# VH-VL binders against Jerky protein homolog-like (JRKL), part 2

Target 1, 218 residues: Jerky protein homolog-like (JRKL), of Homo sapiens (Human) (q9y4a0r168to385)
Amino acid sequence: LQPEQIYNADETGLFWKCLPSRISVIKGKCTVPGHKSIEERVTIMCCANATGLHKLKLCVVGKAKKPRSFKSTDTLNLPVSYFSQKGAWMDLSIFRQWFDKIFVPQVREYLRSKGLQEKAVLLLDNSPTHPNENVLRSDDGQIFAKYLPPNVASLIQPSDQGVIATMKRNYRAGLLQNNLEEGNDLKSFWKKLTLLDALYEIAMAWNLVKPVTISRAW

## First folded at step 9 (VH-VL; framework fv_patritumab)

Design a8 (from w02 with heavy chain Y33H)
Fold by ESMFold2-Fast, scan of step 9:
Structure a8 (fold): chain C 218 residues (1-218), chain A 120 residues (1-120), chain B 113 residues (1-113)
Amino acid sequence: as target 1 above (218 residues)
Amino acid sequence: QVQLQQWGAGLLKPSETLSLTCAVYGGSFSDYHWSWIRQPPGKGLEWIGEIYRSGETYYNPSLKSRVTISVETSKNQFSLKLSSVTAADTAVYYCARGDYEYFGSYFDYWGRGTLVTVSS
Amino acid sequence: DIEMTQSPDSLAVSLGERATINCRSSQSVLYSSDNKNYLAWYQQNPGQPPKLLIYWASTRESGVPDRFSGSGSGTDFTLTISSLQAEDVAVYYCQQYYDTPYTFGQGTKVEIK
């Protein structure tokens, strides 16, 4: 397999209404001095190939099935692939759905565009949110997942080497820049920020992660 | 405390474009969402659309192809344009302030309304 | 779209008597994460814009008399005026803000008997 055919995906939680250095996080809730305690969390999944030249559209799992800032048609036009789950956690069903409906088709399109064989491996850690590797396989068997031993996974997964940390840093910097430009206090910023605003900001943060950052992590 | 003042042309012919403006006085402009809502004579209320601090807009799907809402933050103003009007667009048009906690808007301050009549 | 249906369309009540207006949504407007109902009530006098009375189904807006109260959850909501006063003659609208497009009930006209 060429480096273009080797992918890694990793998951992270994001408190999208919290700026980590300014907001206290208590039992999965974020608080601001003088403001109501709130639990605002999503799961983000980042996926890219070993060259860093193919970054997949972010997968986001949120709590709400019908966020007010979305409409059915708007879901197809979102900068991310959005799924809903009661706790905003990745689960076996969503991971399998993402693999079948998003990962496999997008990898095929990319490899076809490069004149490469439509064959790829998705390297994963052995997480409870990941289905058995025998069910994470395309119908033709050419695109499939493989679980890495924990020791090996920590050495070669780009996200474990700081790719996710870089994306989160970009997200926080973008939120701070927006807040500074408005001149608002923290409570006003909190009131203004919608889930849709956060989705655009995290998509931008992912897009700002350079291919060399991803490829050098391998 | 907070006042919404609205203005614009009240008499239109079919196929013309409706243009209304709303100016906000006495409160924070950027901490809220801003909507247009209309009411045909003797009928109920219909939400037209909403604009955010970012300039991002959300429109009623039934009107989306004809509606543009824009914001001029330096003047604390937002505006409605509705193209290709017909007699069905005859209504009182209100601007309104949307208050919210995480998402959604309930409307705590309203402009006085502008009667728009489309006569064939 | 979420359809909002009010009942009755018109209500005649004597001064000092209780008036009750019902509102039904075609789907739940209760958001599980914050346990709030995304429902508001408005009063509209002839020739005037609507005035917010109640938000979050049961929270009374500042300055609204305590004879007005909202109740209900999920899909069934009620606005109650405990003792009708002359100035309460108006049309009342419910509104959901759980999903866009925001939608209003058709209105209930309250008149003196």
Scores: ipSAE 0.000, ipTM 0.433, lowest interface PAE 15.8, mean pLDDT 81

Design b21 (from w02 with heavy chain Y52S)
Fold by ESMFold2-Fast, scan of step 9:
Structure b21 (fold): chain C 218 residues (1-218), chain A 120 residues (1-120), chain B 113 residues (1-113)
Amino acid sequence: as target 1 above (218 residues)
Amino acid sequence: QVQLQQWGAGLLKPSETLSLTCAVYGGSFSDYYWSWIRQPPGKGLEWIGEISRSGETYYNPSLKSRVTISVETSKNQFSLKLSSVTAADTAVYYCARGDYEYFGSYFDYWGRGTLVTVSS
Amino acid sequence: DIEMTQSPDSLAVSLGERATINCRSSQSVLYSSDNKNYLAWYQQNPGQPPKLLIYWASTRESGVPDRFSGSGSGTDFTLTISSLQAEDVAVYYCQQYYDTPYTFGQGTKVEIK
């Protein structure tokens, strides 16, 4: 398999409603009033190929099936692939749905656009939220998942952390820029921030991660 | 600093509905999940369910058909109703605060417990 | 459901001696993305509610004496009391919070020999 045909996915949690500040951007952190609110947490999954040139639409797991801020928005038009789950965490069913409905079709389209064989492997860590690899396979068997041995997974963990950290840094910087541009005080900005606003910001943060940052993680 | 006070009827007949309330004093109510956990005499702990400030509930599947947990955020209170009780429901019932980092909850503060006896 | 099994069911230890309690989960409670074990330990004295001792498998709750320590990862966990004191006579429970329903071990009774 070519580098274009080798994918990796990793999950992270995000407290999306936080106060950006110049200090938090510099230190890579943000202030969360009333931290630990489960309603303000989501799980994000990042997926890209080894070249970094194909970044899949972010997978986001939130608690509510129809958040209030989505009221006028078709879920098909969201900047992310949104799923709901009671704890806002990834589970076997959501992972399987994402693989079958999002990953396989998007990888197939990308490889076709590049004139490459529609064959790919998704390299995953051995997480309980990941289904048995036998069920993570396209109908034609050409696109499938394979679990990394624990020793191999541990060797690449620091690089995956770098990609995730860069995305989160971009998210916090984006929140700060929006606050400054709108001329609102921090309290007004925080009060107005919705989940939909956060989904647009994190999607933009993911898009700002350079291909070279991802390819170096391999 | 944080205190959980619980109350409710402790003696029930089979088929009746158990009703217990827990009030939270001190600390933040909205940053946690609030659980009910029971312990039959001489037995271990069984998680019943949890509720958020917003009223979203998660129940133990073994009890889901009989359990309702509700919240009154203006009073920092949450309540348990367990319908169609039998002798098997005899237990000490605890309310507890669920603390979490990413997902799931461990319990850092507990109420004193209410002994519920179901007998004819 | 994730089944939690403790061993032994009861343990008699002399004052000042080391006490070791084991907890095994039917599936891993380690989440590889955050590298945390979703495992807690509780102490219960007769007539009282459980008291949190340890969370994230090895993090000691504030106010808990340093003679208590937790270790392990994945499916196999240990609670250690380095030098048993009289006040440590209690029943100890492990709990997984990796998935709902949250489940507890059956308990280990620690007594003075």
Scores: ipSAE 0.006, ipTM 0.436, lowest interface PAE 14.9, mean pLDDT 82

Design b22 (from w02 with heavy chain Y52H)
Fold by ESMFold2-Fast, scan of step 9:
Structure b22 (fold): chain C 218 residues (1-218), chain A 120 residues (1-120), chain B 113 residues (1-113)
Amino acid sequence: as target 1 above (218 residues)
Amino acid sequence: QVQLQQWGAGLLKPSETLSLTCAVYGGSFSDYYWSWIRQPPGKGLEWIGEIHRSGETYYNPSLKSRVTISVETSKNQFSLKLSSVTAADTAVYYCARGDYEYFGSYFDYWGRGTLVTVSS
Amino acid sequence: DIEMTQSPDSLAVSLGERATINCRSSQSVLYSSDNKNYLAWYQQNPGQPPKLLIYWASTRESGVPDRFSGSGSGTDFTLTISSLQAEDVAVYYCQQYYDTPYTFGQGTKVEIK
């Protein structure tokens, strides 16, 4: 398999109203005005090939089945693949649906566009929230998942550094820029920020991650 | 152990707005969707809509132009407003807890019901 | 909207005998990714709210007697009461929760023969 046919997916939690820029003002912790709850947290899954040239549409798992901020928005035009789950955590059903409906079709389209064989492997850690690898296969068997042993996975899939850290930094920088451009105070900004706003911002943050940042992680 | 207590006016005239409130005691309020379901006398069940603690709502399309469901998270309460009532809105109205895993809701706890009569 | 149709509308069963209620959905309520049927069954006694009996087509709610069982998949579902007791005289409703609006069957009235 060429590097363009080798993919990795990493999950991370995001408190979408928590900004690092506020830590220097408020001692000790990254905080937001008011309480932070599970509704203000989402799980994000980033997936890209080894070259970093193909970044898949972000998978986002939130608590609300259809957030109020989506009411007037065509779901086909969301910048992410949104799923709901009580705890806003990835589960077996959501992972399998993402693999079958998002990962496999988008990987095929990308490889076809590059004139490469439509064959790919998705390298994953052996997480309890991930389905058995036997069920993570395309109908023709050409696109499939492989679980790495913990000692191998830690070498190939850096935890809480590189790609994920860069994306979160880009997200927070984007929110800060929007706050500055609107001229709103911090309290007004946080009250007005919706999950839909956050989804557009995190999608932009993911798109700003450079291929070299992703390829260096391999 | 979860208990739903509901209240509101039971007698309305045509064109008025129905207002009902449901209070949730025990258990987690934020881990569920909260629904209103009605039952006309001698007939079956009709789902009206649901709300989440975040304010996210889903409404039955047949009623969506007249229905508003709101949540008061600090009190663990949610409320139904149905505008422009007619005799066809005469029913027992139930609040219910919607349990879910991925999507959809089935209802494991119900309020006692409030009989709403719309008459001239 | 997904239409739910129950049969029969009413059923008279002798005490201790088996009662069978059918529910048909106008489209499949089986979600292929989790292989679950988004189908629930409720019991309603006169003057009371409905009580959940079965969810995910075949999972019995805690506290519900084991004489109640659910079966079926896709579009055709069955609620079975293996040995009818006097307290089982009620109206039974199926409900799909695969899509909004959530819809219920018209109800099946179970009476003692």
Scores: ipSAE 0.006, ipTM 0.477, lowest interface PAE 13.0, mean pLDDT 81

Design b23 (from w02 with heavy chain Y52F)
Fold by ESMFold2-Fast, scan of step 9:
Structure b23 (fold): chain C 218 residues (1-218), chain A 120 residues (1-120), chain B 113 residues (1-113)
Amino acid sequence: as target 1 above (218 residues)
Amino acid sequence: QVQLQQWGAGLLKPSETLSLTCAVYGGSFSDYYWSWIRQPPGKGLEWIGEIFRSGETYYNPSLKSRVTISVETSKNQFSLKLSSVTAADTAVYYCARGDYEYFGSYFDYWGRGTLVTVSS
Amino acid sequence: DIEMTQSPDSLAVSLGERATINCRSSQSVLYSSDNKNYLAWYQQNPGQPPKLLIYWASTRESGVPDRFSGSGSGTDFTLTISSLQAEDVAVYYCQQYYDTPYTFGQGTKVEIK
């Protein structure tokens, strides 16, 4: 398999409703007016190939099936692949749906565009939220998942700490920039921030992660 | 034609749990949010909460600790439970359909209302 | 929470005359991404549930007479009844649906003078 055919996916939690400040950007702190922390949370999954040149749309798992900030007619046009789960955690069903409906088709299209065989492996850790590797396989068997042994996973997880941390820093910096551009006070900005706004911002943050940041993690 | 039929106990003692059910006829159940809204006698309207077919709920923060809304999609029904009632919970309770082509809900169909009186 | 304030609390208008009801939100209910105002108006007759008159600040619900109109944007909204009829004697409520909890104005009672 060529580096273009080797993918990795990893999950992280995001507290998306944060006050934008330079201190919050630096320290990763999520605060609200009145000296309280609110835990508005989603699960984000990042997926890219070993070259870093193919980054899939972020997979986001939130609590709400139809969040109040989403437009009913525009759900398919979100900047992320959105799924819902009561606890906002990845589960076996969502992971399998993402693999079958999003990962496999997008990888095929990318590999066709590069003139490569439509054959790929998705390298995963042994998380309880990941289905058995026998069910994470395309109909023709050419695109499949493989679980890394724990001792190997710790050495070669491309979406590990560095990539995810960079994305989260980009997200917080984007919130600060938006607050400055709108001329809002911090309270007004925080009150107006919706999940949809956060999804556009995190998608931008992911797009800003450079291919070399991803490829160096391999 | 959409019709909302609601029922439940109308007379409660303090500390009891209010239980009301709303059944939807004549239209799509799955494409809408379903809300409970109350109105104390001679007063204005207070939104209690809403539910979607998935079981996802949003509650008024002032009532969140006491409120549970549930849905039975197979029956086109949704229900309200309000625990630890007091005289302040005396009101007409309405179920209503939340139209949501975008996000947020305005209410285009309402049940007839159930008067709930809390007295000892 | 977004607070909704109506004025006046009560209004007496002669038959055939214009009735104007105001509604003010404590913050903007205009969503910049779709350029829509998340505001509705309801009519309530005694002993009846509220009836939707207007949504998206100015869109009249099907079956509502054309004498009812809504206007305004952001934080200031108006419901106008161009020529009051006897059946228009009711309490009117504005409602924001920009954010949860959804909130209503305190109501404006319209009476014949």
Scores: ipSAE 0.000, ipTM 0.437, lowest interface PAE 15.1, mean pLDDT 82

Design b24 (from w02 with heavy chain Y52T)
Fold by ESMFold2-Fast, scan of step 9:
Structure b24 (fold): chain C 218 residues (1-218), chain A 120 residues (1-120), chain B 113 residues (1-113)
Amino acid sequence: as target 1 above (218 residues)
Amino acid sequence: QVQLQQWGAGLLKPSETLSLTCAVYGGSFSDYYWSWIRQPPGKGLEWIGEITRSGETYYNPSLKSRVTISVETSKNQFSLKLSSVTAADTAVYYCARGDYEYFGSYFDYWGRGTLVTVSS
Amino acid sequence: DIEMTQSPDSLAVSLGERATINCRSSQSVLYSSDNKNYLAWYQQNPGQPPKLLIYWASTRESGVPDRFSGSGSGTDFTLTISSLQAEDVAVYYCQQYYDTPYTFGQGTKVEIK
């Protein structure tokens, strides 16, 4: 398999309603004022191939089925693939839906565009939220998932903490820029930030992760 | 021990551009923010702005249109340019190290100060 | 902007006596998430740059004598010099670093009575 045919996906939690500040941008951190709620948390899954040239649209799992901020937005035009789950956690059903409806079709389209065979492997860790390897396979058997053995995962973690850390740093920098451009104080910005705003910002943050950052993680 | 050494022209005519440089010796340059703070004769302290190792800048809104702070990380130096000076810009200018955590900086090391006089 | 107001503007204290300087912020500089007050105190001698005395409202900077102490929370803060010495004759400034622009009090001049 060519590097274009080898994919990795990693999950991370994000408290999206956080205060943007110069300090949080520089340190890659974000401050949440005195509380955390499930409604302010999402699960993000990022997926890319070994070259870093194909980054899939982010998968985001939030608590609300129909967030108020989505009222005037066509879900087909969201910058992410949004799913809902009571705890805002990835689960077996959502992972399988993402694999079948998002991952397989987008990988086929990408490989076809590159003149490569529509054959690919998705390398995953042994998370309890990931379905059995046998059910993560395309109808023709050519696109499939494979779990990394625990002793191998530490040596070959293609989408490692560095890529996720870079994305989160980009997210915080984008929030700070938006706050500064609007001239809002920190608390005013916090109150006005919606989930939809956060989804656009994290999608931009993912898009800003350079292919070399991803390829070097392999 | 950390030392901040600053230099630059101290006598300006109205409309000219002030240029000051601060060099940092000892300690870590990249783990801190770096600020410029001024003090007009007989008055209090006014924060001008800060810069990070990566070159991101944050300015006092009252001065934002005239201020540029830049950094030369390879030399452990950062500089202030203040354009279109007037007599109101007459002050002692300090560079300072900002130790930070979440929201902002307190200043644990300061340069000696440069007296800048704007007169015709 | 967060406005910092000190009182008094000037203070005359006899050697060995207690000096107390107050600082009030126009809004709280206490952040509930980390439970820290983003407030610092500086000492400035004539012709010298300010010197950090206290940060996080009550943490004494290394090398600062224990006669200096900071207290307070939220919007009201105090710098105390328990037994004034001759070298403590200076102007003292409080500074908030909760939000930008960072702002300083107008200063309190401490003199010997």
Scores: ipSAE 0.000, ipTM 0.428, lowest interface PAE 16.9, mean pLDDT 82

Design b25 (from w02 with heavy chain R53K)
Fold by ESMFold2-Fast, scan of step 9:
Structure b25 (fold): chain C 218 residues (1-218), chain A 120 residues (1-120), chain B 113 residues (1-113)
Amino acid sequence: as target 1 above (218 residues)
Amino acid sequence: QVQLQQWGAGLLKPSETLSLTCAVYGGSFSDYYWSWIRQPPGKGLEWIGEIYKSGETYYNPSLKSRVTISVETSKNQFSLKLSSVTAADTAVYYCARGDYEYFGSYFDYWGRGTLVTVSS
Amino acid sequence: DIEMTQSPDSLAVSLGERATINCRSSQSVLYSSDNKNYLAWYQQNPGQPPKLLIYWASTRESGVPDRFSGSGSGTDFTLTISSLQAEDVAVYYCQQYYDTPYTFGQGTKVEIK
């Protein structure tokens, strides 16, 4: 398999409405004017190939329902592949749906666009949220997942080596830049920030992760 | 095991503000959306709006200018305020738990209802 | 808004006979990405709040008798009571949760013949 055909995916939590500010910060929490505690979390899954040249659309799991501003039931209209779940964590059903509906089709399209054989492997750890590897396989068997042994997973998965940290840094910087450009103070910024705003910003943050950052991690 | 208990003033004059509160006992408060739904006498059900523990709200557009739903997570309570009431607001008001898997809400637990009468 | 229309408005059925209630949405409530119908059914007895019977068009809520079943997809849905019992005399409502505002049908009153 060429590096273009080797993918890795990793999950992380993001507190999308919790940024450093003068308003008030309690360790592990954020506060807003009026001493109201606001803490919202989503789960993000990043997936890219070994060259870093193909970054898949982010998978985001949150507690909130689909943003009404899109007036469409198709989540493909969002800048991310959005799922909702009571705990805002990945589960077996969401992971399987992402693999079948997002990962396999997008990998095929990318490899076809590059004139490469539509064959790929997705390298995963033994997370409880990941289905048995036997069920993570395309109908033709050409695109499939492989679980890494626990001893080896930490050495091979590039996202564990700072790619996720870079994305989170880009997210926070992007939100702060937008606040500065709009001329809003920090109070107004936090009051106005919506999940939809966060979805666009995290998608942009992921897009800003350089291919060389990903490829050097391999 | 999950119980929703609701209370508030049931008799109002036109132009007043309706205020109802719902308290949740016996189950998780933080993992659900919480809705208000009303039913005029002899008529069907109308969804008013929903709130999440964060304070995130979604309202029926027909009522949005008059409705405010708020949450008090420390007490596992949420409340409805509906301003500028008229006789058309006479209804039984229910609080309800919104369950979901991916998005949207269906309602698996309901409060007993509060009859609100608006008389001229 | 998605409009929900039920038929008939009222239905009289003999004890032990089959009752069927129809619900039609003004647009599809089938979400293509998860292949689920965002449609629920409720039973309301006089003076009581509605009780959830069916969600995802055909999934029966825990504790609901197996004589209740839901079917249909897209815009056309049916609630069936295979053998009407005395306690089934109630008003039944369908609800879509595909888009906000969530909307309900006007209700179908089921009575004993």
Scores: ipSAE 0.000, ipTM 0.459, lowest interface PAE 14.4, mean pLDDT 81

Design b26 (from w02 with heavy chain S54T)
Fold by ESMFold2-Fast, scan of step 9:
Order: C-alpha cells, then sequence, then structure tokens
Structure b26 (fold): chain C 218 residues (1-218), chain A 120 residues (1-120), chain B 113 residues (1-113)
C-alpha cells in the first residue's frame, strides 16, 4: 500500500468552553472552569493518511445538544461529521456508522481523485469503542481496519498526541484571536460562545494542521 | 420502569396562566430532554417545547412568548406555564421523555395526560 | 418548519390483512452525516397517550410486535402492519425530529372492516 492508502484515527476529548489563563500570551494555557461539566466536553476523532494530504472531516460526538444555532434557515450544514451520545463518548454504533458512511466513501473518492487504487487500511488502537475488525471493511474488502497491539502501537506513531496537541493549540489561538477582533471582554466572549461556534473553530483548527506535521508523526 | 406522573389545574378561564408539573420516577433524569406535547380534542399532536437538566429550553415558535418550561433537577421534575390562555388552548397536555441518542428527540415514555379546559 | 402529511386519513382493513400508512415530509429528514432518517411512528388508542412503535424510520421499539415495520427515506415513509389484529385498531402518527419544532402528521385512523 502507498502512504496515501494508510490511515490512522485517534480520539480525544475537548472542553470547548475553556477560558485562557494568560490572555496576553498567544500560547497561553486554558483553565477548566470549576466543576468539569460534560456539557462543555465533546469527543473529537481525527483521521488522516500517512502523507497528511488527506485529512477527513472531523468526527465530533456531543451530548445530543441541538441548539437552533445548528440550523441556518433551511438546511443543517455542519463543518464536522456530528453524532450525539448521552455521555459524549464514542461508541460501537457511532464508530461503525462513521467507518461505513464517512470513512470508506471519502477515502475511495480521494484515492480515485489521485489515480490510485481504491484500497486502504485504517490503523486503530485497541479501544473498547471500536467494533470487531472483521466488520470494519468495505463491501468489496478493499478498504479495511487493523488493530495494533498495545506493544506495537507504542512503537508505531501513525497519528500521535503531537497532531492532536497542535489542533488544540490552533483551536485556542483561534478563539483568542476572535475575542480580540470582536473587542469583547473574555467573560462576555465565552458567555456568547455556542457549540456551533466551537464546531466551526475546531474545523478551522484541524484544517490548519499542516501535512508535514501529520507525516512526521509516522 | 420509567413512570411520568403529571398534575395541575384542569379548568381555566380565558387570560389565566396554565401551570402543569411532571415528575419522573424509575430512570435517569439527567440524560434526556423533557417535552410537553398537547392534543386538542379530536385533533392531532402539537409539540410545545423541551428542557434539559441545565435549564436549556427550545419552544415551538407558534406559541410565541406565552410558554415557559422550567426544571427542578433535584426533584426530577419539570413544569409548563402557558400564559394568556384562550379556548384554543383546550387540550390534553402530555409530558414525555425525549430520547436524543443521535440527534433530535423521539418520545419513548409519556405521562398519562392532563385535560385542560379553557371556558368562559 | 417541516410539515408532515399522512395518507389516508382513515382506512378499514380486514383481520389478518395488510395495512399500509404513508407519511410525507415537506423537507428531507435524512441527515447526511449519520445517514439516518429522523422519523418516528406512534400508536394511540382513545383516551391513552401515544406509544412509540418505530424510530429512525425502520427501527422497532422494544416490545413492539414484528408485524409492525417502517420503511422509506428522505421525504416518503411507510408504516406497515403485515397482518392486522383487533388490538391494532388505533390512530397512527408519524413524527419528524430532524428539526424543531418537532412536528406530527395529522393521523391515520385504522379500523377493522
Amino acid sequence: as target 1 above (218 residues)
Amino acid sequence: QVQLQQWGAGLLKPSETLSLTCAVYGGSFSDYYWSWIRQPPGKGLEWIGEIYRTGETYYNPSLKSRVTISVETSKNQFSLKLSSVTAADTAVYYCARGDYEYFGSYFDYWGRGTLVTVSS
Amino acid sequence: DIEMTQSPDSLAVSLGERATINCRSSQSVLYSSDNKNYLAWYQQNPGQPPKLLIYWASTRESGVPDRFSGSGSGTDFTLTISSLQAEDVAVYYCQQYYDTPYTFGQGTKVEIK
């Protein structure tokens, strides 16, 4: 398989309504407000190929909040693939739906656009939320998942915490820049921040992760 | 064995405020949206609004500023207030549990219903 | 807001025969991200609250008999009762939960011929 045909997906939690502790520093750290609220947390799954040139639309699992802000006039159009789950955690059903309906079609279209065979492998860790690998395959068997043993996964870095850390840093920087441009005080900005605003900002943060950052993680 | 028990005044005069309460027993309260749905005699179902444990609410725009839904999470109950009632508000009012595992709510458990009659 | 229209308004079916109820939404209730249809079906007997039969257009609620099935996608949906029994005499409603306000069809009354 070429590097374009090898994918990795990693999950992370994000507290999307996190206040920066140092507003004068662009790389300042976030403060999690008091009691950790599940309402302010989502699960994000990042997926990209080994070249970093194909980044899939982010998969986001939230706590089934459906604010009217999710809708523009006639159409629900989100910058991410959104699923809801009562605990905002990935589960077997959501992972399988993402694989079958998002991953397989998008990978196939990308490989076709590059003149490559529509054959790919998705490398995954041994998370309990991941379905049996026998069911994570396309109908033609050409696109399929493989689980890495813990001792092998620690040696292979298909997508490491560096990529996720970069995305989260981009998210925080984007929120800080938005706050500065609007001229609002920090508290007023966070009060007005909706989940939809956060989803757009997270999508932008993922788009800003450079291909070289992803490819170096391999 | 989820049970929804509802109560409130069933007879109102025009211009008064309707007040109904629903208490939830035998299941998780915090992981669901809680709705009020009404049905005028001999007619279909109309969704009024929903509330989450945080106090976040969504209302049917057709009822405009007349509706308030509130939640008492410590008591596992939520309440409906509908102001400025008219004869058109005569209906059976149901509380219901909204299951929103993926997106939106369908209603898997319903209260028994409270008939509210508005007459002069 | 999304309008739900059912057909027919009423139907009479002999015991053991197939009953078919249709539901049409004014806008698609299929969400592209999860490829799910945000459509439910309810059964209501006189003087009782509605009971959930089907959700996600075709998933049968626990405890609902196999003779009830849902089908369709996008804007056109069908509830089928493969072999009508006496206890199935009721009014049936479809509901979309793709967008607020959640809306219901006007109802279809099923009675024994």
Scores: ipSAE 0.005, ipTM 0.462, lowest interface PAE 13.5, mean pLDDT 81

Design b27 (from w02 with heavy chain S54A)
Fold by ESMFold2-Fast, scan of step 9:
Structure b27 (fold): chain C 218 residues (1-218), chain A 120 residues (1-120), chain B 113 residues (1-113)
Amino acid sequence: as target 1 above (218 residues)
Amino acid sequence: QVQLQQWGAGLLKPSETLSLTCAVYGGSFSDYYWSWIRQPPGKGLEWIGEIYRAGETYYNPSLKSRVTISVETSKNQFSLKLSSVTAADTAVYYCARGDYEYFGSYFDYWGRGTLVTVSS
Amino acid sequence: DIEMTQSPDSLAVSLGERATINCRSSQSVLYSSDNKNYLAWYQQNPGQPPKLLIYWASTRESGVPDRFSGSGSGTDFTLTISSLQAEDVAVYYCQQYYDTPYTFGQGTKVEIK
């Protein structure tokens, strides 16, 4: 397979409303004034091919099925592929739906646009949230997933090479830049920040990750 | 409207496993959390646990070691198993739909209840 | 766990008179980011499952008569029945859904005087 046909997906948690010095983070949860511990977290899955030239639309798992901040936005027009789950964790059903309805069609379209064979492999770690690889296969068998052994996965995972860290740095920088541009103080900014705002910022942060950053992770 | 139909065994001996099933008719199944809640005779309500889609479960810590909730999304059904029952598990057991927006659930539709009696 | 305490345990009210039930949580159930109180009220008639009356502390469920109202914020909440009807004879429960495990008050029995 050519590098354009080899994909990797990694999951990470994002505390979209937590920043150092404003909100404390303890054991994966945010602590805000007046509350002991509140989770302001989503799960993000980033997926790209080995060249870094095809980055898929981010998959985001949040707690609410239709957050209040979405009232003026059709979910089809979101900058990310949004799913809901009470704990905001990736689960087997959401991963299967993302693979079948988002990954396979978008990979086919990309490869077709480049004049390449519509054949691809998705390399994954051995996460309990990932379905059995036998069910992660397109109807024609040409696009399929393969699980990496634990020792191999740790060696070539993009998150270990800084892709996820770069995306998170871009997210934080984007939020701070928006606050500076609007002249708001940090307290007002964090109070008014909505999940929808965060989804636009993380999508921009992902778009800013350079292809070379992704290709170096392989 | 949404209807919850529940069934299962009503009379158990100590140490046996309670098994109850709830089927959901009408409305969306996959967009809601589904809970089990019990009520001992003459007492208040106790939340047992909830399930969402692919078997993601949250249990009351007081029952976690004995409780299993499972879902069969294709059939719009979810089930409760409670192991090692004692007389203290005698209660009416309800299935209920959890509606939510950001987190947490309040219960807008309830099954009719199943009386479970644990006696020797 | 968040403990829910109702008062009184029982209440006898004449038909047409106001009934007031209180509910206190051991910690705040107000979430600052969405400004919602994660508090619901249920009515349970003898031999029936509970029926949702109020959610978000003050939002009346569809089909619930307007004589039922909820109020309060943070840790102190009230359910009011402005003019008691015969069909309102029931046990009433508050529930917090701010954190798991979800917990209910011990119940308040409303009877005709």
Scores: ipSAE 0.005, ipTM 0.446, lowest interface PAE 13.8, mean pLDDT 82

